# Miniprotein binders against q8lar0, part 3

Target 1, 344 residues: q8lar0
Amino acid sequence: FNDGLLPNGDFELGPRHSDMKGTQVINITAIPNWELSGFVEYIPSGHKQGDMILVVPKGAFAVRLGNEASIKQKISVKKGSYYSITFSAARTCAQDERLNVSVAPHHAVMPIQTVYSSSGWDLYSWAFKAQSDYADIVIHNPGVEEDPACGPLIDGVAMRALFPPRPTNKNILKNGGFEEGPWVLPNISSGVLIPPNSIDDHSPLPGWMVESLKAVKYIDSDHFSVPQGRRAVELVAGKESAVAQVVRTIPGKTYVLSFSVGDASNACAGSMIVEAFAGKDTIKVPYESKGKGGFKRSSLRFVAVSSRTRVMFYSTFYAMRNDDFSSLCGPVIDDVKLLSARRP

## First folded at step 15 (miniprotein)

Design y4
Fold by ESMFold2, fold request of step 19:
Structure y4 (fold): chain B 344 residues (1-344), chain A 92 residues (1-92)
Amino acid sequence: as target 1 above (344 residues)
Amino acid sequence: SKVTIRIEITVPDPETAEKIAEYLRDLIEWLAELLGVEVEIEVEVRGNTVIVTIKIKGDPEEIEYLIKLLELWLEEMAAKLGAKVEVEVERE
C-alpha cells in the first residue's frame, strides 16, 4: 500500500447510471473499489435534499451512509505494521450521527460533532496494527432513522503507514516534534482530528495518546503556523483536549521538559494558558495569541519520583475562532523535548 | 435556456480515452436526469483524445450547476490521469 488516498478514496468514480435510483446506489459493487451495504447514496457537491445543500469540501462527489450503511475496502498491508486512516465526515440530519471505523478486531466509534469547524466537515483519524497481510477497512453508520437516507457524508478516505520514532540520547520522548502522524489531505486546510482514546490502544500520533473528552487537532505547516518542522498539535477544547506520553525516568534524577507554545494563525486570538505536567510537577505557560502565528519556548525542571513519568499538556481555557465564533480552537504545542540534566 | 458545452480531453493512451468517454457519457446522463435538464450528447474518440459535445436545455440555474459540477470532476480527473482538459461553453 502506498500512502495517500485509498483507491477511489475520494469517490470521484461512481456508479454507472443503471445502478442508481436518484442518488441511491442499488448495487453493492457499483462504486469502484468499494463494497457497500445498507442505504448508500452517491452525492454530487451542491445537491439539495429538502432545505439542505450538501457541499463537498473537495472534488465533485461524496458518499452518504444512511441507515446501517457501510463501505468496505480490502487493502494489502504488512503484518505487524501500524497504519493510520484519515477521512472527511460531516453530519447531515441526525443529532447523534456517528461512524464506526474498523479493521477487525479493532474498532472505534466516532461521534460526528459540529464544534470543530464552521463548514461542518472535519478530518478524523484512527490507527490500527495490521494482524495479517491485508486489512478490511470498514466505515459504518450504525444509526437507524425514519428517513433511511439520514446519515453522515464521507469523503477523502486515506491511509498511511506509521513508523513510531524511538527515544534517543537527544530526546527521551518519542515523537516530540509530532512529525509522525496522520495523513493530511493536501487540499484540506482544517487539520486532522485525533479523537480521544478508544478501547483500542493505538494512536494515529505515535508515542502520544489523547487522554481527554474531546479531540486534539494535528496541524500542518502548509496551512497553519507551526513552531518547528512541518507538524504540530492544537489543543482545541481547554482541559477537555489533552495529549500525553508515559516515559521511562530514573527516580532521583533531574530532567528538563522543554516545549513550544504558540498559535496556528487560524484567528484564535485571546489570552491562553498551556499547562504542562511531568508527573505531579507542573508549569502554566501564558501565551497572548493574536491569531496570526508565533510561539515561545518554555521549560519545566523536575526531579523524577518514579520509573515512569507521565508528560501531559492541555489548555486551561476554551477558545473560539474570532472569524466564525462557532469553532473551537486553542494554543499549539510543538518541539517537545525531555532530557536529563545535572541537579543544580 | 440552451447551452452548448464542448469538452476536449487528451489522456496518455487510447484505452484510457475509450474508458473515460464511456464513463463521462453515463455520468452526464445521470446528472441530467437528477437535475431535470434535457441533454444531447455527442462523443468522439480520436486516438488519445475524447471530444464530448453536450447540448443542454432546461432551467438556467440547473444548467449552471451541471457545468460547475462537470468542471470540478474534470479538474480531479485531469490531475489523476495526467490529462489535458479544455472546456468551451456557449450560452444562447
Scores: ipSAE 0.814, ipTM 0.945, lowest interface PAE 0.7, mean pLDDT 89
Fold by ESMFold2, fold request of step 19:
Structure y4 (fold): chain B 344 residues (1-344), chain A 92 residues (1-92)
Amino acid sequence: as target 1 above (344 residues)
Amino acid sequence: SKVTIRIEITVPDPETAEKIAEYLRDLIEWLAELLGVEVEIEVEVRGNTVIVTIKIKGDPEEIEYLIKLLELWLEEMAAKLGAKVEVEVERE
């Protein structure tokens, strides 16, 4: 297995004409590399689906999953290793469309929400631990509507191996720079949504859990301004968009949590506040975003009261992009470090 | 409205050229049926090179949409296969 698009993960190879009725795919093996079930359509970019016309983010074609439809691909993996799946999705008909992504026995149901972009498409990510040397990756529409074709569009299915970083004597937080995370499709500039994690989920962002009602957004330096390195996290939904890590600490010992607060250069201008937490200790970091990038550092000194300290970040306020006045956005965090210090 | 498209695709090996030729004819026929345009397709394979000539008659908006789809698809195939693609469009 190599990181990137799954074989035919962008669906640019489709069914033969003889296996189609209009856009409906009749044969369950007609799309190369994929096994199908239920009502599946092969959709040209810009083709009308109900009242919706959606241009796919890249390339010419996407797949629409109608009533109870699935696509499946078997991929060789390394037993015991961690992987993250990335895919594009857009709703086409129902307000509450969702997708079930699974590698048995693990799965996640992801609502297809319209608050994160004005294009109608978002990149989603989900992680799993391989239970064998093969993974059957399934994307399924569990919905049932009167129109059997009703369901989400899918494109750009990719995967990467995750190698969770270890704490060091220079940073006891894992993955403080966010450099390990989901695959970012190179020609899609939306960032990657990391949906909320359940307590037993594996995170696409190793070391960090999304402990909130809404996703955080994983951003890359090819498409955004990031404070350090190539990756950062955008807190897109105020207090409903939070990322956390529990770290081992020594009660009574003093620590310093330091981090960058910035702007992704994505037209998210405004007055922002990032709140950082270490257990019960907190700091509010104001940041005046110009929508053109930039960052500042801040720190929180605290004394640990437990052998485990929860570090968490969220944005106090909601913001919307001022170039479309509809998409959620927010401040960026990056370069998060935690080190012990001498008593103050 | 009438449009003639000439597509020349050069791929690394002749077996891929034959497969692309068959696939592209089939794809154009499906898209033409879906969009309600009439097509006349000529395909020639010369070693590693596929030459497809398409004469299209129909609604101007659907013809331009078909051209846009083919250009998007060819761009993706060029990247995936290491292919060289040239497209010439003559509008009447």
Scores: ipSAE 0.814, ipTM 0.944, lowest interface PAE 0.7, mean pLDDT 89
Fold by OpenDDE base, fold request of step 19:
Formats: sequence, structure tokens, C-alpha cells
Structure y4 (fold): chain B 344 residues (1-344), chain A 92 residues (1-92)
Amino acid sequence: as target 1 above (344 residues)
Amino acid sequence: SKVTIRIEITVPDPETAEKIAEYLRDLIEWLAELLGVEVEIEVEVRGNTVIVTIKIKGDPEEIEYLIKLLELWLEEMAAKLGAKVEVEVERE
């Protein structure tokens, strides 16, 4: 498989007229490249649901998964390789909506209760290790509501092969610049959510684990201000968005943790504080954001006390964009380096 | 109200043209039914070019919505297939 959108992953190829009852798809193979189960709807952008208008992020159509409904696609992969699935999802009913994403034997239940974007759509990512040269990707709505049609909208299903970077003599951290991560859908400016480790034991952000209850946002330089390279991490949910990595250290040796703190140029204006940890040592880095981009460098010098040191970042406070007053946002971290203070 | 839409799609090969012609007809019929508008559809395939003429009668808002959907879809298909798309809308 080549990185990018899955075959008909945007669902722009839909069922035949004869396979439709209103918006309901009545044939399990009616959507090209997908196998359906349960109550599945093919929804046009702008579809009216009561007082709500369902607008898809890109294109003309999306799929809605009703009660116990699922979509499945078989993809060619490489056994032993790591992959990240990326997809857009939006709630259409109750606050308790969730999705189950699976590639056997791996599965994750992804809550979509927290809405990070004012549009109602968020980009989710999930990683897995391929156990064979083929993977059945399944997105399933495990919920049961009074209205069987009630469920999340799904669009833009994509995949990327992940290549975990190795530590070097220039940086003992893996993926310190966050340049390796999930597929970023083009023309979507919301960023990609990296789920907590409680949801995904294999992080879509190689080398880093989200050790909080909420996600961090993976942002790109095409749509956001990024301190270095083309990717960075936005800490969007205060202390509940924590990213961490455990590194090998030598007890008694002095190290310097350096990193960039800034904003994503996404109208996230205000006083921000990033808290950085290296084991028991910590530093608070204030940043005054104008919401128009920018960054500064900070560093933490510490003496390692163990053969393993945990590096962690989170934001002290919650913040929202000042243009829509609803979207969660926060400080950006990037270009994270850990080096010995003494040259070997 | 009555609206006539003319769509011309040029694709890389004739086989693709036939497939698009069939799919587009089905799509329009489904959407028309869904939106409660009446449609008359004429489809012609000339080599690599699909020519579709749609006459739509019904609620003006629903007609405009249908047009919007078709335009969105055509944009996506053009990008995917490397197709050239031309759309003309005549409102009576």
C-alpha cells in the first residue's frame, strides 16, 4: 500500500440508485471497496437532520454508521510494519458516541465526545502493527441508540506506513522534531489528534506516547506555524494533553533538554505555560501568544538519576481560539533535543 | 422553478467515460428522488467525453442544493481522474 487515501476512502464513489432507500444503503457491497454491516447511510454534504445541517469536510459525501454498523476494507500491508490510520469523524447525535477501530487482533475504542474543532469534525489517528501481509481495517459503531440511524459520520480514511526514527549522537530522543507521524489530510486545517496510550498502545507518533486522558494535536506547516520542519505538536487540552518519551540515560551524568515553545498561528492568543519534565526535574516556560505564530527556545539542565529518564510536556492551562471562541488550542512544542552536557 | 444543467466531462479513456456516464446518471436519479425534485436526464458519450443534460423541476432551494452537490462531486472526480469538467447552468 502507498501512503495516502484508501481506495474510495473519501466515499465519493457511492451506491447505485437501486441499492439505496433514502440515505440508507441496503446492499453490503454497494459502496465500492468497502464491505458494510448494519445500518449504514450514505450522506450528502448539507444533509438536513432536524435543525442540523451535516456538512462534510471535503467532497460531496460521507458515511454514517448507525447502531452496530461497520465498514471494512482489506488492504495490502507488510508483515511486521507499523501503520497509522487517519480518518475524519463527526457526531450527529448524543454525546456518548464512540468508534471502534480494528485491525485484527488489534482494536481501540475511540471516544468522540470531546470536540476539538468548532466545525464538529476532528481528524483521528490510530496505529497498529501488521500481523500479516493483509489487514482488514474495520470502523465500527458499538453504540445502540433509540434512533438506529444515530451515529458518527466518517470521511477521509487514509493510511501511512510509520518508520520510527532512531536516536543519534545529535539527539538521544526519538523523533524529537515530530517529523514522523500519521497522514495529514490535505486541505484540512484541523490537525490530527494523537490518542491517549490508554486507547492506542502503539502511538501514531513514533517515539512518543500520549500519557493523558485527552489527545494532543499533530499539526503541519502548510496550515500552521511550525517552529522547525514540517510537523509539530500542539498541546490542546492543558494538563490533559501530555506527551512523553522514556530515554536511556547514565546515572550521574548531566544532560540538557532543549525545545521550542510557540503558537500555531491559529488565533490561539493569550498567556500560555508549557511545563517540561525530565524525571523529577521540571521547568515552566511562559509564552505570550498573539495567535499569529512565533516561538522561543528553552532548556532544562538536569542530572540523570536513573538509567531511564522520562521526558514529558503538557500545558498548564486550557485555551480556546479567539476567532470562534470554541475550538481547543494551546502551545506548540517542537525541535526537542536531549544531549549530554559534556562532550564525550 | 426550472433549471437546465449541462455537464461535459473529458476523461483519459473511453472505458472510464462509460463508467462515469452510468454512475452520474444513477447519482442524479438518486439525489432527485432524495430531494423530491423531478429530473429529465440525457447522457451521451463521445469518445472520452461525457455530455449530460439535466432538466430539473421543483423547489428552488432543493434545486440549488442539488447543483451544489453535483459541483462538489465533479470537483473531486476531476481531481481523481485528471478529468476536465465544464458545467453550465441555465435558470428559467
Scores: ipSAE 0.810, ipTM 0.941, lowest interface PAE 0.5, mean pLDDT 94
Fold by ESMFold2, look of step 15:
Structure y4 (fold): chain B 344 residues (1-344), chain A 92 residues (1-92)
Amino acid sequence: as target 1 above (344 residues)
Amino acid sequence: SKVTIRIEITVPDPETAEKIAEYLRDLIEWLAELLGVEVEIEVEVRGNTVIVTIKIKGDPEEIEYLIKLLELWLEEMAAKLGAKVEVEVERE
């Protein structure tokens, strides 16, 4: 296994003509490297469905998962290792379109929402721990509609091995710089959604849980402004978009939580507030975003009251991008450190 | 409307050239049926080079859509295969 697109993960190799009825794929093995089930279509970019035009974000083709449809691929993995799956998806007909992503026995149901990008396409991520030397990766539309073709488009299925970082003597938080995270597809500038995972210890963002109703967005320095390194997290849905980590602390000891708050250079201008928590202690960090990048550093000094301290970040308000007035956006956090402090 | 397209694809090895030639003919036939255009396809494989000549008759809008799809697909295949692709379009 190598990091990146799965074999034929961008679906640029499709069925032979003899396995097609219009755009409908008839044979369950017709798409190279994939096993199909249910109502599946192979869609050329720009294909017309009545008044709709179906456009893909890159390349010429995508797959549409209709009623009860699935695509599956078996991938060699290393037993006991951690992996993150990334894929592009867009809804085509229903407000409540969703996808179930699984590697048995683990799965996640992901709503396909239009609030994160104006193109209608977003990158989604999900992680698992390999239970054997092979993983059966399944993407499934559990929906059933009157129109059997109704369902999400899928493109750009990729995977990355994750190497969860450990706390160090210079930072007791794991992955405070967010440098370990899901695969970011080249030439896709939407960032990668990390869905809620408060009960799953296999996060696509190792060390961090998304403890909220909505996703956070993982952003890269090739497409966005990030405060430090190559990766950061954008808090796109206010109080409904939170990341957290529980760390081991010593009751009575003083600590300093320090972090950067910034702007992704994605036209998310306005007055923003990031709220940081360490247990019951909080700080509100205002940031005036111009939508053009930049950051400032802030800190929260606290005395631990427990052997376990929950560190959490969210934005107190959510915003829309100025360039499309419909996509959720928010402040960026990065370079998160937690250290014990010397008392005066 | 009538359009002639010449596609020349140079790949690293002749086995790949044969596979691409077979796939591309089949792809064009499917897209032509889907779009309701008529095609005459000539495919020649010269070592590691594939030459495809397509004469297309039909609705001008559907012909331009077919051309756009082929260009997108060829760009992706060029990147994946380390291939050189040249496309010439003659519109009447």
Scores: ipSAE 0.809, ipTM 0.946, lowest interface PAE 0.7, mean pLDDT 88

Design y4
Fold by OpenDDE base, fold request of step 19:
Structure y4 (fold): chain B 344 residues (1-344), chain A 92 residues (1-92)
Amino acid sequence: as target 1 above (344 residues)
Amino acid sequence: SKVTIRIEITVPDPETAEKIAEYLRDLIEWLAELLGVEVEIEVEVRGNTVIVTIKIKGDPEEIEYLIKLLELWLEEMAAKLGAKVEVEVERE
């Protein structure tokens, strides 16, 4: 498989007319390259649902998963390799919604009740290790609503092969510049959400775990201000967006954690504070954002107390964009380095 | 309200042209039913070129919505297939 959209991952190829009842798909193989289960709808952009208009982020069509509905596609992969799946999702119900993403035997539950973008659409990512040369990708709505049609919209399903970086003599941290991560769609400017994951799961952001209730945002230099390279992380939900990595350290040895703090040039203006942790040691880094880009460097000097040290970042406060007054945003972290230093 | 849409799609090969012609007809029929508009569809394939003429009758708002959907879809197909697409709309 080549990086990018899955075959018919944008759902622009739909069912035959004879396989449709209104927007409902009545044949499990009617959508090319996908196998359906449960109540699945093929939704045109701008479709009216009561007082709500269902907008598709790109193209003309998307799919909606009703009660216990799922879509499945078999993809050729390389056994032992790591991959990230990325897709767009939007809620259509007022109740709490979630999606189950799986590649057997791996699975994850993604809550989508939190809306990060004013558009109502967010990009979500999940990673898995291929156990064979084929993967069955399944997106499933486990919810049950009174209206069986009620459920999330799905569009733009993509995949990327991940190459986890290793620590070097120049940086004990893995992927400190965040240059390795999930697929970024060239024509999408919203960034990619890295949802919370367990320590036992592989992260779509290699080397880093999201150890919070909400996601962090993976941003690119084509659409955002990035301190270094082409990728960075935006801490979009205050203390509930935390990214962390555990590294090997030598007890009693002095280390310096250095990093960049800035804004993404996304109209996220205001006083921000990034809190950085190395074990129990911490530093608060203030940043005055004009929402037009920029960054500063900071560092934390500490003595390791264990053979393993947890490095973590989050934002002290919540923030919203000042152009729409609704989209969640926050400070950007990038170019994170951990090196041994001389004892004071 | 009455509207006539003329679509011309040029693709890299004649086999693709036949597939697009069939798919586009089917798509228009489904959308017309969904939106409650009446359509007359004529499809012609000449080599690598598909020519579709659609006559639409119904609510003006629904007709404009149908046109918008077709334009969005055609844009995506053009990009995927490396196709050239021309659309003409005549409103009566």
Scores: ipSAE 0.803, ipTM 0.939, lowest interface PAE 0.5, mean pLDDT 94
Fold by OpenDDE base, fold request of step 19:
Formats: sequence, C-alpha cells, structure tokens
Structure y4 (fold): chain B 344 residues (1-344), chain A 92 residues (1-92)
Amino acid sequence: as target 1 above (344 residues)
Amino acid sequence: SKVTIRIEITVPDPETAEKIAEYLRDLIEWLAELLGVEVEIEVEVRGNTVIVTIKIKGDPEEIEYLIKLLELWLEEMAAKLGAKVEVEVERE
C-alpha cells in the first residue's frame, strides 16, 4: 500500500440503486472496497436530518455509522511495519459518541465528544503495527441510540506508513521536529488530531505519546505556520493536550532541552504559555500570539536524576480561534532537541 | 421546473468509460428517487467519452441540490481518474 486514501476511502463510489433504501445501505458489500455491518447509511453532502444539514468535508458522499455499525477494509501491508490510519469524523447526535478503530489485535476507542473544529468535522489518527502482510481496518460505532440511524459520519479514510526516527547524537529525542506523523490530507486545512493513547499503544506521532484527556493537533506547513520543516504540533486543549516522550539519560549529567514555541497562523491570537517538563524540572514559556504565525526559541537546562527522563509539553490555558470564536487552538511546539550540555 | 443537464466525461480508456456510464446512471436514479424528482437519463459512450443527458422535473430546490451533488461528485471523479469533465446546465 502506498500512502494516501484507501481504496474508495472517500466513499465517492457508493452502492447501487438497488442496494439502497433511502440512505440506508442494505447490502454488506454494496460500498466498493468496504464490508459493512449494522446500520450504515450512504449520505450525500447537504443531506437534511431534521434541522441539521449533514455536510461532507470533501466530495459528495460520506458514510454514517448507526447503532453498532462498522465498516471494514482489508489492506495489504508489510508485516512488522507501522502505519497510521487517518479519517474524518463528525458527530450527528447530541449524545456521547465514540468510535472504535481496530486492526486486529490492536484497537482504540476514540472519543468524538469534543469538537475541535467549528465545521463539526475533525480528522483523527491512530497507529498500529502490522502483524501480517494484511490488515483488516475496522471503524466501528459501539453506541446504541434510540434512533438506529444516529451516529458519526465518516469520510476520507487514509493510511500512511510510519518510519520512526531514531535518536541521534544530535538529538536524543525521537522525532523532535515532528516531521514523521500521520497522513495529512492535502485539501483539508484542519490538521490531524492525535488522540490520547495508552502506553501500550503505538502513536501516530512516532516517539511521542499523547498523555492527556484530549488530543493534540498535528499541523502542516501548507496550511499552517510551522517553525521548522513541514510539520509541528499544536497544543489545542490547554493542560488536557499533553505530548510526552521518555528518553534515556544519565543520572547526574546536565542536559539542555530546546524547542520552538509559536502560533499556527490560524487566528489563535492571545497570550499563551507553554509548559515544558524534563522530569521534575519545568519551565513556563510565554508567547504572545497575533494569530499570524511566528515563533521563538526557549530552553530548559536540567540535571538528570534518573536513567529515564520524561519530556512533556502542554499549554497552560485554553484558547479559541478569533475568526470563528469556537475552534480550539493553542501554541505550537516544534524543533524539540535534547542534548547533553557541553562542559565549559 | 425543468432542467436539462449535459455531462461529458473523457477518461483514459474505454473500459473505464463504460463503468463510469453505468455508475453515473445508477447514481442519478438513486438521487432522483431520494430527492423526489423525476429524471430522464440518456447515456452514450463514444470511445473514451461518456455523454450523459439528464432531464429533471420537480422542485426547483431539489433540482439545484441534485446538480450540486453531481458537480461535487464529478469533480472528485475527474481528479481520481484524470478525467476531463464538462457540464452544461439549461434551466427552463
């Protein structure tokens, strides 16, 4: 498999007329390249549901997963390789919604209760290690609502092979520039959410774990201001958006953690504070954002007290975009380096 | 309200043209039913070019919605297939 949309991952190829009852798909193989289970709908963009209009982020069609509904696709992968799955999802019900993503034996539950974008659509990412040369990718709605049709919209399912960077003598952190991460859809400007994951889970952002209740946002230079390279991380939910990495250190040795703090040029204006941690040592880095891009460098000098040191970043405060007054946004971190301090 | 839409899709090969022709017909029929509009569909395949003529009768808003959906779909398909798409709409 090559990086990008899965076969018919945008669902622009839909069921035959004979396989449709209104918007309901009545044949489990009616959507090309996908196997369906449960109540699945094929939804045209602009479809009216009561007073709500279901808009698809790209293209003409998406799928909606009703009660206990799922979509599955088998994809060719390389055994032992790491992959990220990325998809767009939108809540259509007022109740708590969640999505299960799985590639056996791995699974993750993604809460979609928090809406990060004013559009109602967010991009979610999840990573897995291929156990064989084939993977069954399953997106499942575990929820049960009174209306069986009620459930999340799914669109733009994509995958990318991940190549985790190794620590070097120039940086003992992995992927400090965040240049390795999930697939970014070229025509979507929302960024990609990296949801919280457990310690045992593989991160769509190699080397970094989201150890908070909410997600961080993976942003690209085509749509956002990025301090270095083509990718960065936006801390969109204050203290509830935390990214962390554990590194090997030598007790008693002095290290310098350096990083860039800025804004994504996404109208996230205001006073921001990034808190950076290296074990028990911490620094608060204020940043005055004009929402038009920019960054500054900061550093934390510390003495390692353990053979393992946890590096972590989060934002002190919540912020919202000034253009829509609803989308969650925050400071950007990038170009994170951890090096042993040179002896004077 | 009555609207006539003419769609011309040129694809890289005739096999793809046939598939697109069949799919597009089916799609239009489904959407017409879903939206409660009446359609007359003519499909012709000439080499690598699919020519679809749709005559639509019904609620003006639903017709416009159908047109919008088709345009969105065609845009995506054009990008995927490397196809050239031309759409003409005549409103009566």
Scores: ipSAE 0.808, ipTM 0.940, lowest interface PAE 0.5, mean pLDDT 94

